# Designs tried in a protein design chat: VH-VL binders against q9umr5. Part 116

Target 1, 268 residues: q9umr5
Amino acid sequence: SYKPVIVVHGLFDSSYSFRHLLEYINETHPGTVVTVLDLFDGRESLRPLWEQVQGFREAVVPIMAKAPQGVHLICYSQGGLVCRALLSVMDDHNVDSFISLSSPQMGQYGDTDYLKWLFPTSMRSNLYRICYSPWGQEFSICNYWHDPHHDDLYLNASSFLALINGERDHPNATVWRKNFLRVGHLVLIGGPDDGVITPWQSSFFGFYDANETVLEMEEQLVYLRDSFGLKTLLARGAIVRCPMAGISHTAWHSNRTLYETCIEPWLS
Below, E stands for the ipSAE of ESMFold2; O stands for the ipSAE of OpenDDE; V2 stands for 0.75 times the mean of E and O plus 0.25 times the DockQ between their complexes.

## First folded at step 4 (VH-VL)

Design gd2 (framework fv_mavrilimumab; at its last look DockQ between E and O 0.01; V2 from the best seeds 0.00; counts 0 for: pae O 11.8 > 2, placed apart)
Fold by OpenDDE, look of step 4:
Structure gd2 (fold): chain C 268 residues (1-268), chain A 123 residues (1-123), chain B 111 residues (1-111)
Amino acid sequence: as target 1 above (268 residues)
Amino acid sequence: QVQLVQSGAEVKKPGASVKVSCKVSGYTLTELSIHWVRQAPGKGLEWMGGFDPEDGETVYAQRFQGRVTMTEDTSTDTAYMELSSLRSEDTAVYYCATQYYDWRTGRYPFDYWGQGTMVTVSS
Amino acid sequence: QSVLTQPPSVSGAPGQRVTISCTGSSSNIGAGYSVSWYQQLPGTAPKLLIYGNSNRPSGVPDRFSGSKSGTSASLAITGLQAEDEADYYCQSYDSSLSGWVFGGGTKLTVL
């Protein structure tokens, strides 16, 4: 039998967004128990990410307990960060494949419709004034806002991304690394035509330097220092990178070709 | 975080062999790629070899091919570098260092270094 | 004889700006491989100073900056301080040698 699949949605999403994915999984992997977690849907997805992590943790623990052979996680957009944090705080998770579906794993620094909705008068260049305040950090989007021009503010004020990345020292860094490394495979999916994740390479742990030049995962300090286990995972052959062009952000979970190429191989 | 502690200084005769150890702590040896770099007195750094994640094996600098052997004992988290047929020119401080790999954009630097092991080759 | 060429020495007064060049070839820097820089204080092991051409590890002051262009790279030090007196090495990967390569090193003297 196939391992259960747990799906975590993105910003402003719901379980309904994954109806095509469910169909694809049922067709190619009959009998798979797929659970799309309907937590923090819609505007509730703006809640602090740590709050979301706790909620999703409570939901996945029973599922994992019933699946001694392991489970697969498919985590979309913001959900990918939630899942990564989830795997970092859980010392007993049994995730085989962690599929990060167009997630801003290394953060976000770009003007998007989401930002315009929440901060209609703010541009990305000025968002640090809001996001790196205590008030700003109460919003999920600010929890992974990564301003390359204000690194000090990011490192000091980011209450989520900087911590799970191990960029800021904290008492649980070693344990979180150990926990995250329990994953069997880290499948990173994204592409240049996403239109939302900025830069799109963030889905592969790439990100801007101070000059807004995009650097690859291996050029990142978090990789260099193996702060949360990327270097180790890569060395073990546990990281899979699956870039795909021609896919917009809202289509990653609905594209059949993408599913067959980047998702399906890791659901067995 | 990562600490590399090397064995003590060595004095060898020409033609002999030397084996330098590098004990890893903070991280396990299996989590790291160990490389060796030497530096002759008053001279620059010279890469000798190390584990290449792309090839999945230890790679040696051409200059040392057939004369150097790099091994690892994962049970003790210790890396070894053995250099044979020693010459006076092999007198140098030998460093072990950790390296990370970039298969796409190139290869990247050594971020943690041992304290160095002085090897003196003299008649 | 080093694959990467550095000036053997540079000097500057406190507060000044100094630059150390690193010249490679089409098989290393010119091939697109990143350049790293190391600082080696007297009697100590090298310390990573710059990686990925221009990135600074934690703890490295912003007075240090790296750049790359064509087959060459450069390390710039602004606001020179006495503690900056050290040897500096550039590093890259060479495809023709299938291995890591270092520059010959540059001795920086603070006057």
Scores: ipSAE 0.000, ipTM 0.487, lowest interface PAE 11.8, mean pLDDT 91
Fold by ESMFold2, look of step 4:
Structure gd2 (fold): chain C 268 residues (1-268), chain A 123 residues (1-123), chain B 111 residues (1-111)
Amino acid sequence: as target 1 above (268 residues)
Amino acid sequence: QVQLVQSGAEVKKPGASVKVSCKVSGYTLTELSIHWVRQAPGKGLEWMGGFDPEDGETVYAQRFQGRVTMTEDTSTDTAYMELSSLRSEDTAVYYCATQYYDWRTGRYPFDYWGQGTMVTVSS
Amino acid sequence: QSVLTQPPSVSGAPGQRVTISCTGSSSNIGAGYSVSWYQQLPGTAPKLLIYGNSNRPSGVPDRFSGSKSGTSASLAITGLQAEDEADYYCQSYDSSLSGWVFGGGTKLTVL
């Protein structure tokens, strides 16, 4: 029998966007209960990420309760940050595979069409002025904005990413790490042709240094300090990295080869 | 203001084909996704297929696969639905409807409808 | 046997509240696909009433509201008026059929 699968969508997204992924799962794993969480669709995906985490938590509790053997998470783009926060704040989650599908896990530092729409007078070099303000932190995009040239502002102003990464001290750091480490596998998916996640290596916990040189996961302070458990998970053999070229940001959940290679093996 | 105007009623013999047109005004076909829905007399609505701009192709309901073809002429802003091998059970009103997709909002309902085209299949 | 199940009919007096249910399965509403509702007056094309579970298009009165829970959705009409007498259809997407599906329809009678 197969564990239930819970899907968390990304920015400006809805459950319909995942129809092909659901069809692939039905074909390869018949009888699997798959639920795309139908919350924070479209413009509602701009709500603060902690608000989204709270809403998604309420939705997953009954699904997890009905599946004591465990569940899997497939979390796309912004949704991967929501899911990682869920794993930290839930004392009693039973997630086996956390599948992070092209998510900006170390943050975002790139100009996109929705950034131009939302902040039309800004570009990535000056967006920190907006995002690292109390008003800016009311928008989900700013909750994971990570400007490598203003790291001191990021560390002080981020209400979400700096906290779940353990980059800023907070009273829940020990319990969040303990909760996150209960996951069975962390499956990281992304690729160089994504076109939106910047740098694309953010999906693998890589990110820019001050010179915009990408440092890999194992070179990041959050890994070296094991601030939320990445080093422990890697040593345990629980981190799977599945990069794939040739896939644009909106195609990760509708590419059969990607599904068969990177997702299907983890849907036990 | 989007408006869909369909071709007039048709009477066909079993085994024939019918081609219903749907002219769009107020917007162009390059801006809208057209779907087709039918309704047999006294019965409910049944989705037949439509253009999906995310896939860049037309998708047909499984029940109609192999009998239906949906095409568009962007120079005249006219969509067409052709149903072949007609039988008496195909007697219905055939509607075209738009799906106005805005990726920022995530909305995909059938929001504008044509007036319907009655197709009667009788020997 | 429609994929989405609706009661065949409901009725209410003017000014009252009525609710129309739409019951799906794990392959449609239960999978997380959103629900739309359509009103069809006799001899006319359907008209969009609710989309995305609970959103009203411009021009639809706020006495129409929608909700979704589990595998089911609900349309509520308050302040019932004679002009509300119509057929009502719910709609969602279904992964097992790889397509859009409608409920069987509900005839609303205003007494």
Scores: ipSAE 0.526, ipTM 0.813, lowest interface PAE 2.8, mean pLDDT 90
ESMFold2 (binder alone), look of step 4: mean pLDDT 88; pTM 0.920

Design gd3 (framework fv_mavrilimumab; at its last look DockQ between E and O 0.76; V2 from the best seeds 0.00; counts 0 for: pae O 5.7 > 2)
Fold by OpenDDE, look of step 4:
Structure gd3 (fold): chain C 268 residues (1-268), chain A 123 residues (1-123), chain B 111 residues (1-111)
Amino acid sequence: as target 1 above (268 residues)
Amino acid sequence: QVQLVQSGAEVKKPGASVKVSCKVSGYTLTELSIHWVRQAPGKGLEWMGGFDPEDGETVYAQRFQGRVTMTEDTSTDTAYMELSSLRSEDTAVYYCATVSYDWKTGRYPFDYWGQGTMVTVSS
Amino acid sequence: QSVLTQPPSVSGAPGQRVTISCTGSSSNIGAGYDVSWYQQLPGTAPKLLIYGNSNRPSGVPDRFSGSKSGTSASLAITGLQAEDEADYYCQSYDSKLSGWVFGGGTKLTVL
């Protein structure tokens, strides 16, 4: 039998958004138990990410307990960060494949429709004034806002991304790294035509330097220092990078070709 | 708010076709997604198909594939459902309903319904 | 017959609490798809009562509540009133059928 699949949604999503993905899994892997976690949907997805991590943890624990052979995680957009944090705080998870579906793994720094909606009078160049404030960090989007021009504020004010990345020292960094390294495979999916994740390379742990030049994963300090285990996973052959062009952000979970190429191989 | 007014009752022979209309007011048809649901006398609700706002196309229930056609006239804010090769089992009240995205919850509720159109198929 | 299974009838006295169950499978409710509930008064069109498992549209009193767990959902009605006598239908999405599905309906009688 196939291992159970747990799906974690992104910003403003619902279970209906994943109807095609569930159809694809049912078709190609009949009998697979797929659970789209119905937590923090819609506007509730704006809640602080640590709150979301706690909620999702409570939901996945019983699922994992009933699947001693292991489970797969498919985590979309913002959900990919939630899942990474989840795997960092859980010392007993049994995740085989962690599929990060177009997630801003190294953060976000770009003007998007989401930002315009939440902060209609703010541009990305000034959003640090809001996001790195105490009240700004009460919004999920600000929890992974990564301003390359205000690194000091990021490192000191980011209550989520800087911590799970091990960029800011904290007492749990070593344990979180150990926990995350329990994953069998880290499957990173994204592409240049996403239109939301900025830069799109963030889905592959690439990101801007101080001059807004995009550096790849292997050039990032978090990799070089192996702060949360990326270097170790890569050395193990446990990281899979699956870039695909021609896919917009809202289509990653609905594209058949993407599923067959980047998702299906890791659901066995 | 949104109002849906459907066409009048129809009586058809087996093998014939019926076309039911659903006129939208309060909002324009371009702002709404229309779905169709039928209910045989004394029976439950059955989804037939409708426009999917995320896919940008009309989707039909498998049972009615090849026999049902759903169209829209945006100039008159009217949606249509045509069912061909009618059978006695197609005798039912046919409803149009709106499906809209709720940004607060991320859901797609069937939030408004027409008054229904009775279609009787008999020899 | 219906993809979602409901009891054919339930009854209660005024002021009581009643529940209507909706049982699905791993391809709909069990897969995590939302459940909606509709109220249909005699001779009228269905009315949205609950959507997204537990959300009430405007105008629906808080004595109506919905919940979901596993492959099943439940509609609870507290403070039962005579006007609540109607048919109730649950709805979800099914990945195997690639479409919306309804329960068989439950007739609620107020004694």
Scores: ipSAE 0.021, ipTM 0.582, lowest interface PAE 5.7, mean pLDDT 92
Fold by ESMFold2, look of step 4:
Structure gd3 (fold): chain C 268 residues (1-268), chain A 123 residues (1-123), chain B 111 residues (1-111)
Amino acid sequence: as target 1 above (268 residues)
Amino acid sequence: QVQLVQSGAEVKKPGASVKVSCKVSGYTLTELSIHWVRQAPGKGLEWMGGFDPEDGETVYAQRFQGRVTMTEDTSTDTAYMELSSLRSEDTAVYYCATVSYDWKTGRYPFDYWGQGTMVTVSS
Amino acid sequence: QSVLTQPPSVSGAPGQRVTISCTGSSSNIGAGYDVSWYQQLPGTAPKLLIYGNSNRPSGVPDRFSGSKSGTSASLAITGLQAEDEADYYCQSYDSKLSGWVFGGGTKLTVL
C-alpha cells in the first residue's frame, strides 16, 4: 500500500491547480490517499509564513497520526518553504520524501507580477526598503526576499528565511536541525526556464553572491557549516537533485515527463 | 452586468444532432470561459464540458466524449454546444454558465448562467 | 449516480437554522478540492451562493455560510425565510473523472 501524499500549494494558488498531478498519482499509484491542503488560498497566501506554518501544521498532524509508516510531502513554490519550516518545528513528523517543486529555498531576488501588483513602484533593487521593515515582513513574499546586496539587512530583518536557514542566532536552531534531519529524502526540482524563481538555482539551495554570481548548494555557508543539516543529508545519500529544462513556473505540476522522472520514483 | 442568452427550444428525433447557442454580453469570451451543464426533467445538474484556460483547451465530461463539440466565436461573443447521436435520455434543459479565472479577485465557478434551452428528443 | 451525496430533502420553520450536507470521496472533496453551492428556484437557472468552500459572492446574504471538513462540506442557512424554499446543489472537482461534479440536490422545504 502507498504512503499518503500531502500537497502544499504556492502563492495565489488553490487545490484545483494540482488536478493533473493528482491524476498522475492516481494512474501510477492507485489507492494512494492524496490531500492538497486547502488553506491560505488566493490572497490569504500573502499572510506571514509563520502564520501559514502554524495552520498547515494543524492540518497535517491528523494525517500523519493515521499513517504511522510515514507520509510524503509535495510542496510547490512558496509552499516548499512552508514545508521545510514544518519539518523543523515538528519533533514528531514522519515524512519520508520531501519533494520541493520549484521552491525558492535560498530566497528570491526577482521581480514578479505579484510584487508588481502588491508594490507597483518597486523593483528588485529597491524592494529591500519595504521587505526589510516590520510592515513588509507581514507579507509572505517579503519573508523569503533575499537581496544579495543588502545581506546585513536580510540577516537582521528576515523573520522567516534567515531563521529556518540557521543564518541568525535563535534558541531553537539545534532542535530544528535535529527535526529536519528526520526526513528520509529531500527531492529538489526546478529548472532554468522557470521564469519566476530568481535565481532558479534557489530551488537547489543555490543563490547569488554579492556580484550576482550563483554559488551552488555546496558553496553556501549554510551547507559548509551544516547549519540546518544539508551537508549531513548529502553525506547520507538523502538529497536528490532533479533539474529539468523547458518548464515554466506554473507548469511543474502539470507536466507528465517531470512527474515520471522526478516525482513518481519517490512516492513509495 | 454579464448576461447569457441562449437559443430557443428544440425538438429532435433520436439519432439527430442539436446545436445550442449562448450569446454573452457585458463581458467578452476572451475574459471568461463558457461551460455547459444539463438538467433532465426532475433531475439534478450534470456538467458536460467547457474551455479551461489553465489547460488551454476544451475539456469534455467522459460520458459525452466523442459526441459533444463545444466551440466559441469571439467575433460575436457566442459559444456553441453541439450534441450528436441524440437519445431520448438526452431530453433536458441545457445551460451555459461562466467560469472566471482571475488570481487577483479569486475564482467563480459557474458564476453566471443562461436561461436554459429545452431540448426534447422523441420519436 | 451523482458523485457527491446530498440528503434528498431537508425542512425547517421560518427563523430556524438548517444545514445541508455534501459528502464526497478521496478523489474530490477529500483530495482538497473546493466546494461551491447553488440555489435553484423552480423553473429558473441555478444561482451561485458559495464558492471556495465559504466565500459569498456580492448580493448573497450572510445568513448563508459554507464549510468543508475531510471528505464533506456543509451549507448552513440561518434565519430561514419562505423564499429560501428551493433546490440546493453542491459542486466540486474530481481527479478520477477529470471533471466538475455536482451533488444530487437537496429540496429545502420551509414549513
Scores: ipSAE 0.546, ipTM 0.815, lowest interface PAE 2.6, mean pLDDT 91
ESMFold2 (binder alone), look of step 4: mean pLDDT 89; pTM 0.927

Design pc1 (framework fv_nofazinlimab; at its last look DockQ between E and O 0.71; V2 from the best seeds 0.00; counts 0 for: pae E 2.9 > 2)
Fold by ESMFold2, look of step 4:
Structure pc1 (fold): chain C 268 residues (1-268), chain A 122 residues (1-122), chain B 112 residues (1-112)
Amino acid sequence: as target 1 above (268 residues)
Amino acid sequence: QVQLVQSGAEVKKPGSSVKVSCKASGGTFSDYAISWVRQAPGQGLEYLGYIIPIFGTANYNEKFKGRVTITADKSTSTAYMELSSLRSEDTAVYYCARVGYESYGYEPFDYWGQGTMVTVSS
Amino acid sequence: DVVMTQSPLSLPVTLGQPASISCRSSQSLVYSDGNTYLYWFQQRPGQSPRRLIYKVSNRDSGVPDRFSGSGSGTDFTLKISRVEAEDVGVYYCMQGTHWPYTFGQGTKLEIK
């Protein structure tokens, strides 16, 4: 039988958004137990990411315990960062495939249609003033805001992303790396027409340098130093990159071709 | 010329709710946080929570057990604090205070409202 | 919650003499960015609080130079080099490093 699948949603999102993905899994892998975690929905997705990680950890423990053969994670948008942190902090996780569905894995630097409700005026050049403060770090967007023009502030003020990337020294860095490396496969999905993730290459661990030129994963210091295991995973053949054009941010979990190409092969 | 102007004094019965407003003028409302602090008669300061208006949500002191709701209306540059299930111990002056942005960083409580007396009595 | 302990709680001072107020936190107030988010406020009788000092030692605009802040880690001090009549009121320290942000109990400064 197929391994259970756990789904983690993104910012301003809920479990209902995944009904088409559930249908695709049921059609191609009948009998698969799929759990879409109903935590931190809507505005609650703005709560600190470490609080969300704690809540999702408590929810996944019983699911993993009932599935000793392993589970798969499908983690969408902001949810991909929650899932990567879970893989680091859980020393007994049994995740085979971690499927990162258009997630800002190296951070976010952009004003977008998805955030227009939150940011009615263009704010990206100024948001570092809010985010790189104790008051701003109490909100999830600021936990992964990555301003390439204020890298020193990012490195020192980020309470989440700089830590899970191993960009700032901390006592758990070695243990977190060891835990993350127990994953079977890391499946990275995203594309140039996403419209929200900025740069879209953040979904593949790419990001801007100080000139806003995108450096790919293999050019990032976190990869070169193997800070949390990306170089090791790539050398094992455990990283799958599945880019697809023509998909907007809200459509990743409702596109059949994307599912069949990028997701289905990894739901053993 | 940043100024915070609060709504007037309120007298309330136990078990009811009160909603205090804080209108900001000067500066850009979306660039700062609005905090709510109270002071019971003859006592010190107690932090209730804050909102960053551009995020449209607030961070609350857990002590108030969900009795406090803090909101903001960006179009009118006004923050609100609502306290429900009022008790006599909630009698206090309620202040709003700005956490502003300077060219050298983020600095709290550079401007305070005038205070709103809320009296809870039978 | 981080506990902020002020001493003394009552401070009678002769006009023209120095005054010193201590504030101690139950945890270090150094944030990950290297800043120490400790603040001092003055509340004159019948008025709203007013910020005097931000981030340990930075005097706010319009605050007389007789006010100074110092300290590090967990121990902080507000000093008034020469007390004047308008300095009467209650002085609070506040930490902004650890949510929820907390105030000291207050120090009531009075003229003898």
Scores: ipSAE 0.430, ipTM 0.748, lowest interface PAE 2.9, mean pLDDT 89
Fold by OpenDDE, look of step 4:
Structure pc1 (fold): chain C 268 residues (1-268), chain A 122 residues (1-122), chain B 112 residues (1-112)
Amino acid sequence: as target 1 above (268 residues)
Amino acid sequence: QVQLVQSGAEVKKPGSSVKVSCKASGGTFSDYAISWVRQAPGQGLEYLGYIIPIFGTANYNEKFKGRVTITADKSTSTAYMELSSLRSEDTAVYYCARVGYESYGYEPFDYWGQGTMVTVSS
Amino acid sequence: DVVMTQSPLSLPVTLGQPASISCRSSQSLVYSDGNTYLYWFQQRPGQSPRRLIYKVSNRDSGVPDRFSGSGSGTDFTLKISRVEAEDVGVYYCMQGTHWPYTFGQGTKLEIK
């Protein structure tokens, strides 16, 4: 039998958004128990990410307990960060494949149409003013806002991304790294036509330097220092990068070709 | 020059709802947050929640168990606080206050509304 | 929730004499950015609260220099070097480090 699949949604998503994905999984892997977690839906997805991590943890623990052979995680957009943090804080998770589906794994910094909808009167260059404060950090979006021009503020004020990345020292860094390294495979999915994740390479742990030049994962300090295990995972062949062009952000979970190429191979 | 002007006093029955408004002027509404604080007669201050208008959502004190709804209309620079399932214990003066950000050169609670008295009685 | 404890709750003071109000938090108010988000507010009778001090020791514009804030971690103090008649009212400390943000009980300053 196939391992159970747990799905974590993104910002303002619901279980309905994953109806096509469920169909694809059912067709190609019949009998698979797929659970789309209906937590923090809609506006509730703006809750602090650590709060979300705790909620999702409570939901996945019983699922994992009933699946001693292991489970797969499919985590979309913001959900990918939630899942990475989840795997970092859980010392007993049994995740085989962690599929990060167009997630801003290295953070978000962009004026996309998506952001304009959320922040119609704000520019990306000014969001640091809000996000890097206690008031702003109570919102999920700010928890992974990564302003390359205000690195000091990011490192000091980011209450989520900087911590799970090990960019700011904290007493749990070693343990979180150990826990995260329990994953069998880290499948990174994204693409240049996403239109929301900015830069799109963030889905592959790439990101802007101070001049807004995009650097790859291997050029990032978190990789070079192996702060949360990326270097180790890569060395053991546990990282899969699956870029795909021609897919918009809201279509990653409903594209059949993407599913067959980047998701399905890791659900067995 | 910055002012927060709140709506007038309200008298409500238990179980009903009240919606208080707070109109901001003299600044850019999207550059700060709006907090709501209440004060029962002869009592201290209690934090209800705050909204960041550009986010379109608020952060609530869970003590109120979902009875509080804070909204903002950017077009009118007005924040709203609605409290449902009113109880006698909700009788208080409700204040709005501006919450500026250090990066803008402002600090929280530099301006307050005049307060809105809400009386809940049978 | 973070509990803010003020002392005293009642503060009768002779005009021209100094006054001191203590505020203690149940946990450290130092945020990850190194700032301590502790505020002092003054509420005169029949008026809205007014910010006096932000981030422990920064006096707001228009606030007389006879007001001063100090402290660190969990212990904070508001001092008035020479109390004046206009200082009558209730003073509140507030922490803005941990959600939900919380106030002290208030200290009622009166003239003897």
Scores: ipSAE 0.880, ipTM 0.943, lowest interface PAE 0.6, mean pLDDT 95
ESMFold2 (binder alone), look of step 4: mean pLDDT 89; pTM 0.918

